VHH binders against Jacalin-related lectin 10 (JAL10). Designs and how they scored, part 7

Target 1, 292 residues: Jacalin-related lectin 10 (JAL10), of Arabidopsis thaliana (Mouse-ear cress) (q8gwi7)
Amino acid sequence: QKLDAIGGKGGKQWDDGADHDNVAKVYIRGGLEGIQYIKFDYVKDGKTIDASIHGVSGSGFTQTFEIDYQNSEYIVSVDGYYDKSGTMQALEFKTNLKTSEVIGYPKGTTKFSLGGVNGKMVIGFHGSAGKVLNSIGAYLTTAPPTKSQLVGGLTGGEPWDDGSNYDGVKKISVTYISTLIRSINVDYEKDGQVVTRYHGMKNGDTEEFVIDYPNEYLISVEGTYNILPDDNVLVIRSLIFKTSKGRISPTYGFVSGTKFVLESQGNAIVGFYGRDGGAFDAIGVYFSPIPS

## First folded at step 18 (VHH; from k3 with S103G G104S)

Design j4
Fold by ESMFold2, look of step 21:
Structure j4 (fold): chain B 292 residues (1-292), chain A 121 residues (1-121)
Amino acid sequence: as target 1 above (292 residues)
Amino acid sequence: ELQLVESGGGLVQAGGSLTVSCAASGFTVSSNWMGWSRQAPGKERELVAYIYTGGSTEYADTVKGRFTISRDNAKNTLYLQMNSLKPEDTAMYYCARETYTYGSETYERYWGQGTQVTVSG
């Protein structure tokens, strides 16, 4: 998604494009007459890309703002401050983790915010600049998926992880017996194709929960876990699924022990991970923002 | 030959008590996971009480504190003591045996024929 540049007319148009995974570093040189130039280092395929300087140097010194992209930091929004002549006088960058200082001289200016869209991050910039920075715009993309905590038995079975590189969940088949969950079978959508992943043991009672993706999203997994008597191991005992349309599955398995809820406001579940090999020992999910 | 035979059902007044039993043959009750499930007309079968080989028990919230599952190893028989009965407890009650091994695909379930419990009033 391209956000139009905001600020003054004038200067020469520039465009760093959107073909980036993240922003690594921002370089800004201010001066008495406004921001003189801006430069961004981007990230692509794990490597930094040194993009062009936009503007020209004058009196003043360069300030920098680093983004810890390797630890999931990303720019969420930029506040800009431009004057009546259309000169960008100050900028302030906000990430999911921190806010830069206000760089430049914002007094007597018009403030605007660029970005700040729920679930989105900035991956590129464009604008206009000549002797000074005149305007700035941005490219947004969906922020990376986040991983829930793992619930259930942390010692039994073996770990598995479907990852988060799916468009959504189309169907979950749950196999259970009288007092515990045996397995799940997840049908994901990826690039218009169904990808199926199976975790756990196959024998038991099996029921399906169909989700009308992409018109409906899986948003919540809840259930219980408890010590399995005789074996003295913690396993998932019950599961319930909920969708963006308010649909709630039957309770699969048997409610026993500690309740858990895996959900995140504004997000859909796009992947599962967990532990199996004993019973269905533990479950976790990946969240990704629901498209606007 | 494996068999599960429920008995002891009948008509009882609300607030009353009833014991149903499940005589097993072809296997040892104490060496298996055993449970009682019930099915009322127009409803799905639901687990109400469960006992594991080591003797631990579990109960559905709807019967907890009122029902007690137990077994008599000498008679190879599973019991369900039902106290403070309510009209909504009216159902066919089924005994079940489950074979389960942690870490294994092995699993089988065997149902009895059921015994009717009717709670009036």
Scores: ipSAE 0.764, ipTM 0.921, lowest interface PAE 0.9, mean pLDDT 91
Fold by OpenDDE, look of step 21:
Structure j4 (fold): chain B 292 residues (1-292), chain A 121 residues (1-121)
Amino acid sequence: as target 1 above (292 residues)
Amino acid sequence: ELQLVESGGGLVQAGGSLTVSCAASGFTVSSNWMGWSRQAPGKERELVAYIYTGGSTEYADTVKGRFTISRDNAKNTLYLQMNSLKPEDTAMYYCARETYTYGSETYERYWGQGTQVTVSG
C-alpha cells in the first residue's frame, strides 16, 4: 500500500521503494531552515541496506532513531510538521513499541500524520527534497504476527508451539475436568484447509467452541491459573474464549487463582503455544491483524 | 459397587444454614478427590467446593466464606455446610468423586443423584 506524500510541492521526487522487510534506522539532519535531509536504513532478508540521503548535507545536527527490527519492532506511523513554504520542520516516528522524540522544530507549522493504519507497518518511504525535505510518503504492508506472553506454569511440562502460520482459528475443543484444563485441540484454517493440533491429555469432558471463520475471529483467551492441591503444580485452571462478534464461550474448568487475559486490540489469535505436563500447564497466543 | 447418596436438602430461609451430606460406598472418601456441584434451573452445573485427597479445599468465589466442605472418614461421608444462604444458592446439589492423576490420561467421575436445596427470599 502506497500512502501519498504529505508536505510541500517543492524539490525533486525520491522513492526508496517498498521492496523491504522493515526499517532499521532513521537519520535526520536538522537545520535552521528545516529538515535538511532524511535517510533510512532498511532491512531486506535479514540484512540492513544503506539507502541514500534525501536532501542536502549541510551545517546542522543529526539525530537518529533506531528500530529494533530483530525484536519485531516496526514503524506504524510518522507525524510531521511543515511550514507555509512546504518545508518539513519536524518529524516524529511511532513504532509498535515506542515513540521517538520530535526531531526538529514544530512551532508555527502544520501538523500531519502519515500511516497509523491498524495492522500495518511501514516498509519504505518516498517524497520530495531539494535543499530541504519537502514531503514524505510511505509504503505499508501487513504487520507480522506478534507473540503474547506465556501465562501459567512456565517451567512444568513440555513446551509446544503451533506457530503463527495460520489464517485463523476455526474451532477449539477443550478437554477439562472439575478443577482444571486438560487439553485444547485447535482447528486452524490454512490456505483453505483445516489443520488440527492437539495439546494436552485426552481424558475428560470435551466441549467445542466453533468460530465462523472468516466471518468471525478468535480475539481473546481468558482464564485463570493456580497451583493444583496435593500435586503442587501450577496449571491452567479455567479458560474462556471471545470472538470478534462478541460471542463468549462457556467457562471451561474451575475459576481459581490468578486471572489472565490474552488480547490485542485490532488483532486476531492465529496460533497457540504453551506447555503440557499431564495438565495444561501454560498458554500463549499469536496475534495477527484482522483483515479489513 | 460404587455409590454416592446425597441427603439433607430442604427449604430454608435466606440467611439460614443447611448441611448436606453424601454417603459413599464402594470406595474410601478420604482417598479420593471429592466435590460438591450444584445446578440451578436454567443454568449449567457448577463446582462449588471440593476436597483433595490431602485435605486441601477450594471454593467457588460465590460461596467462599459461607460454605465449608468436610469429610468424616469413619462414616465415609462428605459434607457441605452452607451458611448465610441466599436465594441464588437454590439448586440441586450433587456430590462427586473424581479420579485424576497428574501426568496420566486416566479419568473417572461419579455423580450422586443430588439433593434439592431451596432458599426462600
Scores: ipSAE 0.780, ipTM 0.932, lowest interface PAE 0.6, mean pLDDT 94
Fold by ESMFold2, look of step 18:
Structure j4 (fold): chain B 292 residues (1-292), chain A 121 residues (1-121)
Amino acid sequence: as target 1 above (292 residues)
Amino acid sequence: ELQLVESGGGLVQAGGSLTVSCAASGFTVSSNWMGWSRQAPGKERELVAYIYTGGSTEYADTVKGRFTISRDNAKNTLYLQMNSLKPEDTAMYYCARETYTYGSETYERYWGQGTQVTVSG
């Protein structure tokens, strides 16, 4: 998806294209008379590539803004500030993890926002520049899923990972006994088909939590973990699920020990990972932006 | 044959105390996970107290500080001491035996028939 450039008239068109996986670094040189140039380092196939300088080098100080792309950071939006002479005077970059400082001098300017489209990230830029940066536009793509931290017993059992390549969760079946969780069984949707993944032990009481996907999304997993007294190992003791329609499951298992909440604003859960084989030892999730 | 026989239920006034017992036969109480659950009128069965093989205990928040689970290994009997009883503690109380081994599919549960506790007033 290509967003039209926004800003002032003037300068020569430039276009870094969209054939990138991410942005690694932004270089901006500003001065008393506006943003003099901009340059982006992009990521392609795990390697940084240097794009062209857009604008001219002149008097001023170069600011940089690094994106930790190796740890799932990406640009979601850019605020820009241009004046009536057609000069970009300031820029501010926002990622999924942080916001840059405002680079430049925004007073007395027109502010705009570029990007900020739910579920999208910036993978390229275009615009116009001459002796200064005049306008800036962007290329967007669907943002990748993100992985929660793992909670529970981090040393017991064996790791498992369903991945994040699912459209959504249709049903979770939880098997538990009086004081702990035994297993989960997850029905995912992928390309119109149900894909089922099972993790843990089968014996116990089993309850189902059905989600009306795609009209309803799983958005939260919470519960508790605690030492299992006779075995002296941490395991998941309870689980509760919440959906985008405000539905809350029963509490499965028994509330004991340390509380956890796995949720991310604006995101649905699209995959699970964890540890099992001792008990249901640990759980984590993958988040993906909810479609608008 | 495995048996769990609850006894000691009855009518008690709010603020009072009551002990319910669970006599076990066919297995050793101290070698098993044991618990008390209750089912109030119009409600689902809920675990209230639990004791593990090693003697550690756990309690539901609604009874913590008022109820005490214990066992007498010589009598092969599980107990629930209930103090400061409230009308909302009115329920059928069931003892249960559970077998569990970390790292194993092995699991069985056996319920007793229950004993009624009614708290007036």
Scores: ipSAE 0.751, ipTM 0.923, lowest interface PAE 0.8, mean pLDDT 91
Fold by ESMFold2, look of step 19:
Structure j4 (fold): chain B 292 residues (1-292), chain A 121 residues (1-121)
Amino acid sequence: as target 1 above (292 residues)
Amino acid sequence: ELQLVESGGGLVQAGGSLTVSCAASGFTVSSNWMGWSRQAPGKERELVAYIYTGGSTEYADTVKGRFTISRDNAKNTLYLQMNSLKPEDTAMYYCARETYTYGSETYERYWGQGTQVTVSG
């Protein structure tokens, strides 16, 4: 998806294209006359690609903004500030993890936001530049799945990870006893087929929570974890699931200890990971943007 | 051989108190996880109080500060002291024994027959 350039009309068109996996680094030279140039290092197949400088060198300062693309950071939006003469005066970059400083001098300008489309990330830029940067546009793609924090007992049991390469969750079966969770059994959909993954111990009370995928998505996993008094280990004590249709499961297990909520605005849960082998020791999820 | 026999239920007025008991045979109460659950008509059974082998206790939020679980190891008996009773506490009360070991698939639960507690408004 290509977003049209925003800003002043001057300068010569430039286009870094969309054949990139991510952005690695942004270089901006500012000055009294405005943003003198901008340059992006892109990522393709795990390697950085040095793109062209857009603009010219002049008096001013150069700042950089690094994107930790190897740890799932990506640009979600750019705020720009241009003046009446058609000169870009300042820029500010936002990632899924942080916001840059405002680079340049935004006073007396028109502000705009480029990107910020739910579930999308920037993989390329285009615009216009001459003696200064005049306008900037972007190429967007669907953001990759993100991994939640792991909650619960971080040392008990053994780790497991279903990954994030599923279309959605169709059913969760929860096995529990009076004060803790024993296991989950997850039915995923992948390419029209059910893929089942089981984690934990089988004996206990088992209940099912069915999701009407693809008309309904799992969006939230909540619950509690606490020390088991006799065993002195942290385990998951309760679970609650919520869907995109506003449905809420019963509370499985027993509410005790520290509450957690695993959810992300605009995303569905498409995978689980965690720890089991003691009880159901810990849980985490993968989020992926909900289709529009 | 294994038996759990609840007793002590009855009719009480709101604001009143009642103690229910669970006499156990065929196993040692102090060597097992033990709990009290209740079930009102048309509702799911819910855990209200729990005691672990080491003596630690846990309570449902709806009964905290009003109910106390305890055990008498010499009599091999589990108790639930219920104070400040409300009409919402009306239910069949069951004691349960659970065998649990961290890291083990082995698990069993055994329920008693229950004792009725009725709280009038």
Scores: ipSAE 0.755, ipTM 0.922, lowest interface PAE 0.8, mean pLDDT 91

## First folded at step 19 (VHH)

Design p4 (from j4 with A96V)
Fold by OpenDDE, look of step 20:
Structure p4 (fold): chain B 292 residues (1-292), chain A 121 residues (1-121)
Amino acid sequence: as target 1 above (292 residues)
Amino acid sequence: ELQLVESGGGLVQAGGSLTVSCAASGFTVSSNWMGWSRQAPGKERELVAYIYTGGSTEYADTVKGRFTISRDNAKNTLYLQMNSLKPEDTAMYYCVRETYTYGSETYERYWGQGTQVTVSG
């Protein structure tokens, strides 16, 4: 997806293209007369690629903004400030994890926002520049799923991972006894088909929580984990699920110990991973942006 | 035949105390995992306290520090002492026996008929 450049009409057109996997680093040289130049390091096939400088190197100050692309950080939007002449005066970058400082001098300027589309990441830029940066546009692509932390007994049982290659969750079947979670069975949707994954012990009471995918999304997994008396093992003791429609599942298991919440604003849970053995030891999820 | 018979429920004012009992027959209380669950109107049944055969106990976060589960082996009876009662503690209280161990494939749960506890605000 190409977003039109915003700013003034001056300068020559530049285009870094959209054939990148991510942005690794931003270089901005700001001056009193405007942003003198902007430069990007992109990521392609796991390697950083240096792009050309856009603008000119003057007597300004160069600031950098680094994106931890190796840890699934990506730019989601750029805020800009341009003056009445159409010269870019300041820029601010927002990633899924952090926000840069305002780079430049935004006084007496008009503010704009580039990007900010739910479920999208920036993978390239285009615009115009001369002696200063005049305009900036962006290329967007679908943001990849992100992996949550693993919660619970991190060393007990055996690890499992369903991955994130699903479109959504359609149903969760929870097997539990009075004091803990025994297992979860997850029905995923992938390409219009249902895929079921099974994890944990089979004995206990089983309850189903159905999600009306694609009209409804699983967005939150909450619960508690605690050491079982006598057995001295750390396991998931309770679970609660929440959907995008505000539905909340029953509380499964026993509410005891440390509370946890696996949730990411604007994202749906599209996969599970964890550890299981005689009990359900640990749980984690994969988040993916909810389609608009 | 296994039986669990709860008693001791009633009306109590907020901040008050109450003890409910569960008389068991057909099995030995001290030789089994035992617990107390409760169910309020329109809410799901929840375990509030339990005791292992070895005597170790655990409590739900909602009742921790206020409730005490115990047993009398001679009477084959389970108890729940409830202190500092709150209106949100209002529920039918059930005695439960559950057979399971960590890593076990065996599972069985048995409930009593319950005793009503009502806490007025």
Scores: ipSAE 0.739, ipTM 0.904, lowest interface PAE 0.7, mean pLDDT 94
Fold by ESMFold2, look of step 20:
Structure p4 (fold): chain B 292 residues (1-292), chain A 121 residues (1-121)
Amino acid sequence: as target 1 above (292 residues)
Amino acid sequence: ELQLVESGGGLVQAGGSLTVSCAASGFTVSSNWMGWSRQAPGKERELVAYIYTGGSTEYADTVKGRFTISRDNAKNTLYLQMNSLKPEDTAMYYCVRETYTYGSETYERYWGQGTQVTVSG
């Protein structure tokens, strides 16, 4: 989706387009007279694309801001500051991981925010520029899935990973015994079909938690992990699931030890990964933006 | 033949104390994971207290500080000491044995017949 440019009315229109996977680097040249130019390096199919300089190089300073696109960093929003003459005086970039410094001199200006739409990332820019940068707009797309931290026993058992290439979670079946989780069975939806993945041992008490996908999304996995005293191994002891409709599952297993929460604002859980050593040693999730 | 026989249940006033016992035969209590679960009418069975072979214990939050699980290896018997009893502790109390080994597919669970604990007032 294309967000209209915001700022002053002067300058000539420019448009880097939306045919990019990410932004790699931002270059800004400015001084006391305002931002003189902006330039973006983009990424497409693993290759860096150098866009044109927008504006004119004069006396001043040049700052850069790098986006670690190979580690799932992307721009979420840009704050801009323009003055009454129509000159962009300062910019600030926010990613999912960090915020840039305010580049330029924002006092005495009108502030605006571009982007900041849950689950969206910036993949292109457009605007207007002449002797200075006058306005800036953006192209948004759905952000890619991200991988949570792994919680629980990080050394026991063998790793498994369902990946993130599912539309959503339809059902989770949890098998547990008196003091620990034995397994999960996850029914995913992919292209209108159910794909089932099973991890861990099957004996114990089994309970199901059904999610009304696509009208309802799994958004949170919480629980506890602790050392099993006799075995001296760290494992998941309990699990609880929460949905976008405010539904909360029963607590499966037995609450013991360190609490964890795997949740990301504006995202649904679309995949699981973990470790299995005969108990349910560790769990992690993939997040993907909830569809608008 | 494996047997778990609970005893010691009864009627107790709120605030009172009671000890229930589980006599075991056919296996050694100290060599197994042992526990107490309870089930009130219309409710699901819940684990209350647990003791591992090495002697470590765990308790449900609802009974911590009030209940104590223990075992007497000479008598091959599991105990649950219940203090400061509340009406919501009213339930059938079951002894459980579990044969769990990390890394193994083997698992079995054995229940006793239960003993009724009723807390009035």
Scores: ipSAE 0.713, ipTM 0.900, lowest interface PAE 1.0, mean pLDDT 90

Design p6 (from j4 with Y107W)
Fold by ESMFold2, look of step 19:
Structure p6 (fold): chain B 292 residues (1-292), chain A 121 residues (1-121)
Amino acid sequence: as target 1 above (292 residues)
Amino acid sequence: ELQLVESGGGLVQAGGSLTVSCAASGFTVSSNWMGWSRQAPGKERELVAYIYTGGSTEYADTVKGRFTISRDNAKNTLYLQMNSLKPEDTAMYYCARETYTYGSETWERYWGQGTQVTVSG
């Protein structure tokens, strides 16, 4: 989605386009006469791409703002400040993890915000500039899913990973015995169809937790992990699921050892990964923003 | 032929103590994962205490510090010592044996017939 440029008239139109995966770095030179130029380094296929300078190159001090794109940081919004003459006087960038300093001098200006749409990120910019930056607009796309930490036993079993390319979770079946989890079976929805993935051992007591997707989302996986005494390995001992409607599953398995909570405010769980084969050794999840 | 026979249940006042026993035949208690579960009317069975082959034990939070699981290899018997009993401990108490090997799909569980414990308020 292309957000129209906001700011003053004047300058020449510029457009970095939307054919990028992320923004890597912002370069700004601001002063009392306004933002002199702006430049963005973009990411495409894991590599950075230098875009053009917008405004006037010159000597002096350039401020920079780096986006840690390799660790799932991305720009969610930009606040801009322009004056009556049509000059952009200050900018402030916000990511999912941090906020830049206000660059420039915002007093006596009109403030505006680009982006800030839940579940979206900025992947490109456009605007107008001449001797100064006059206006700025943005391209938005759906933010990528993020990956939780892996909890449980990190040495037992073998890794598995369902990925994050699912619309949501419709059902989880948990198989457990007296003191540990044996397996999970996950029904995902993808493009209106159910995709089922099974992880772990089949023998035990099995119970289902059904989620009314897309009216309800899985938002939390909690549980415990502990050393299995006779084997001296860490395994998942219990699991609890929670949904966006406040529903909480029974506790599957048996509470023992270290408690964990895998949840992220504003996000649903859209995928699982973990380790199995010895027992149900470890679990992790993928989060994706819930639509507003 | 495998058998688990629970005994020692009865009526006890709140705050009192009781020991229940589980006599095993057809297998050795110390060579198996063993546990005590309980079931009150209208409720699901819940594990309250567990002992592994190596002797390590685990307890449900609701009974920690009050209940102790143990075994006597000479008598091939599992015990549950219950102290500071509460009315909510009232239930049928079941002994169980589980066979489990890490990395194996094989698993079996065998239940005894149960012994009733009633704690009056």
Scores: ipSAE 0.756, ipTM 0.925, lowest interface PAE 0.8, mean pLDDT 91
Fold by OpenDDE, look of step 21:
Structure p6 (fold): chain B 292 residues (1-292), chain A 121 residues (1-121)
Amino acid sequence: as target 1 above (292 residues)
Amino acid sequence: ELQLVESGGGLVQAGGSLTVSCAASGFTVSSNWMGWSRQAPGKERELVAYIYTGGSTEYADTVKGRFTISRDNAKNTLYLQMNSLKPEDTAMYYCARETYTYGSETWERYWGQGTQVTVSG
C-alpha cells in the first residue's frame, strides 16, 4: 500500500521503494530552516541496507532513531510538521513499541500524520527534497504476527508450537477433567483449508467452541493456572475463549490459582503454542491484525 | 463393583447448615480423588470441592469459607459440610471419584445418583 506524500510541492522526487522487510534506522538532519535531509536504513532478508540521503547536508544537527527490528519492532506512523513554504520542520516516528522525540522545530507549522493504519507497518518511504525535505510518503504492508508470553507451567511437559502461519481459528476442542485442562485441538483456516493440530492428552470430557471464520475471530484466551495437588506440577486449570463478536465460551476446567489473559487490541489469535505432559501445562498464542 | 451413594440432602433455611455424605463401596475413598459437584436448575454441573489422595483440598470461589470437604477412612465415606447456605446453593449434589495420573491419558470418573439440597430464602 502506497500512501501519498504529505508536505510541500517543492524539490525533486525520491522513492526508496517498498521492497523491504522493515526499517532499521532513521537519520534526520535538522536546521533552523527545516529538515535538511532524511535517510533510512532498511531491512531486507535479515540484512540492513543503506539508502540514499534525501536532501542536502548543511549546518545543523543529526539525530537518529533506531528501530529494534530484530525484536519485532516496526514503524506504524510518522507525524510531521511543515511550514507555509512546504518545508518539513519536524518529524516524529511511532513504532509498535515506542515513540521518538520530535526531531526538528515544530513551532508555527502545520501538523500531519502519515500511516497509523491498524495492522500495518511501514516498509519504505518516498517524497520530495531539495535543499530541504519537502514531503514524505510511505509504503505499508501487513504487520507480522506477534508472539504472546507463555503462561502456566513453563518447565513441565514438552514444548509444542503450531506457529502463526494460519489465517484464523475455526474451532477449538477442549478436553478437560474435573480439575484441569487435558488438551486443546485447534482447527485452523489456511488458504481455504482446515488444518487441525492436537496437543495434550485425549481422555476426558471434550467440548467444542466453534468460531465463524472469517466473520468472527478468536481474540482472547483467558484462564487460570495452579499447582496440581500431589503431583506438584504447575498446569493450566481452566480456559475461556472470547471472539470478536463478543461471544464467550463456557469455562472449561476448574477455576483455580492465577488468572491470565492473552489478548491484544485489534488483533486476532491465529496460532497456539505451549507445553503439555500429563496435563496441559502452558499456553501461548500468536496475534495477527484483524483484516479491516 | 464400584458404588457411590449420596445422602443428607434436604430443605434448609438460608443461613443454615447441612452435611451431605457419600458412601463409597468397591474402592477406598482415601486412595482416590474425590469431589463434590452440584447442578442447579438450568445450569451446568460445577465442581464445588474436591479432596486429593494426599488430602489436599480445593474449593470453588463461590463456596470458599462456607463449605468443607472431608473424608472418614474408617467409614469409607466422603462428606461436604455446608455452612451459611444461600438460595443459590440450591442444587442436586453429586459425589464423584476420578482417576487421573499425570503423564498418562488414562481417566475415569464415576458419579453418584446425587442428593437434593434446597435452600429457602
Scores: ipSAE 0.705, ipTM 0.890, lowest interface PAE 0.7, mean pLDDT 94

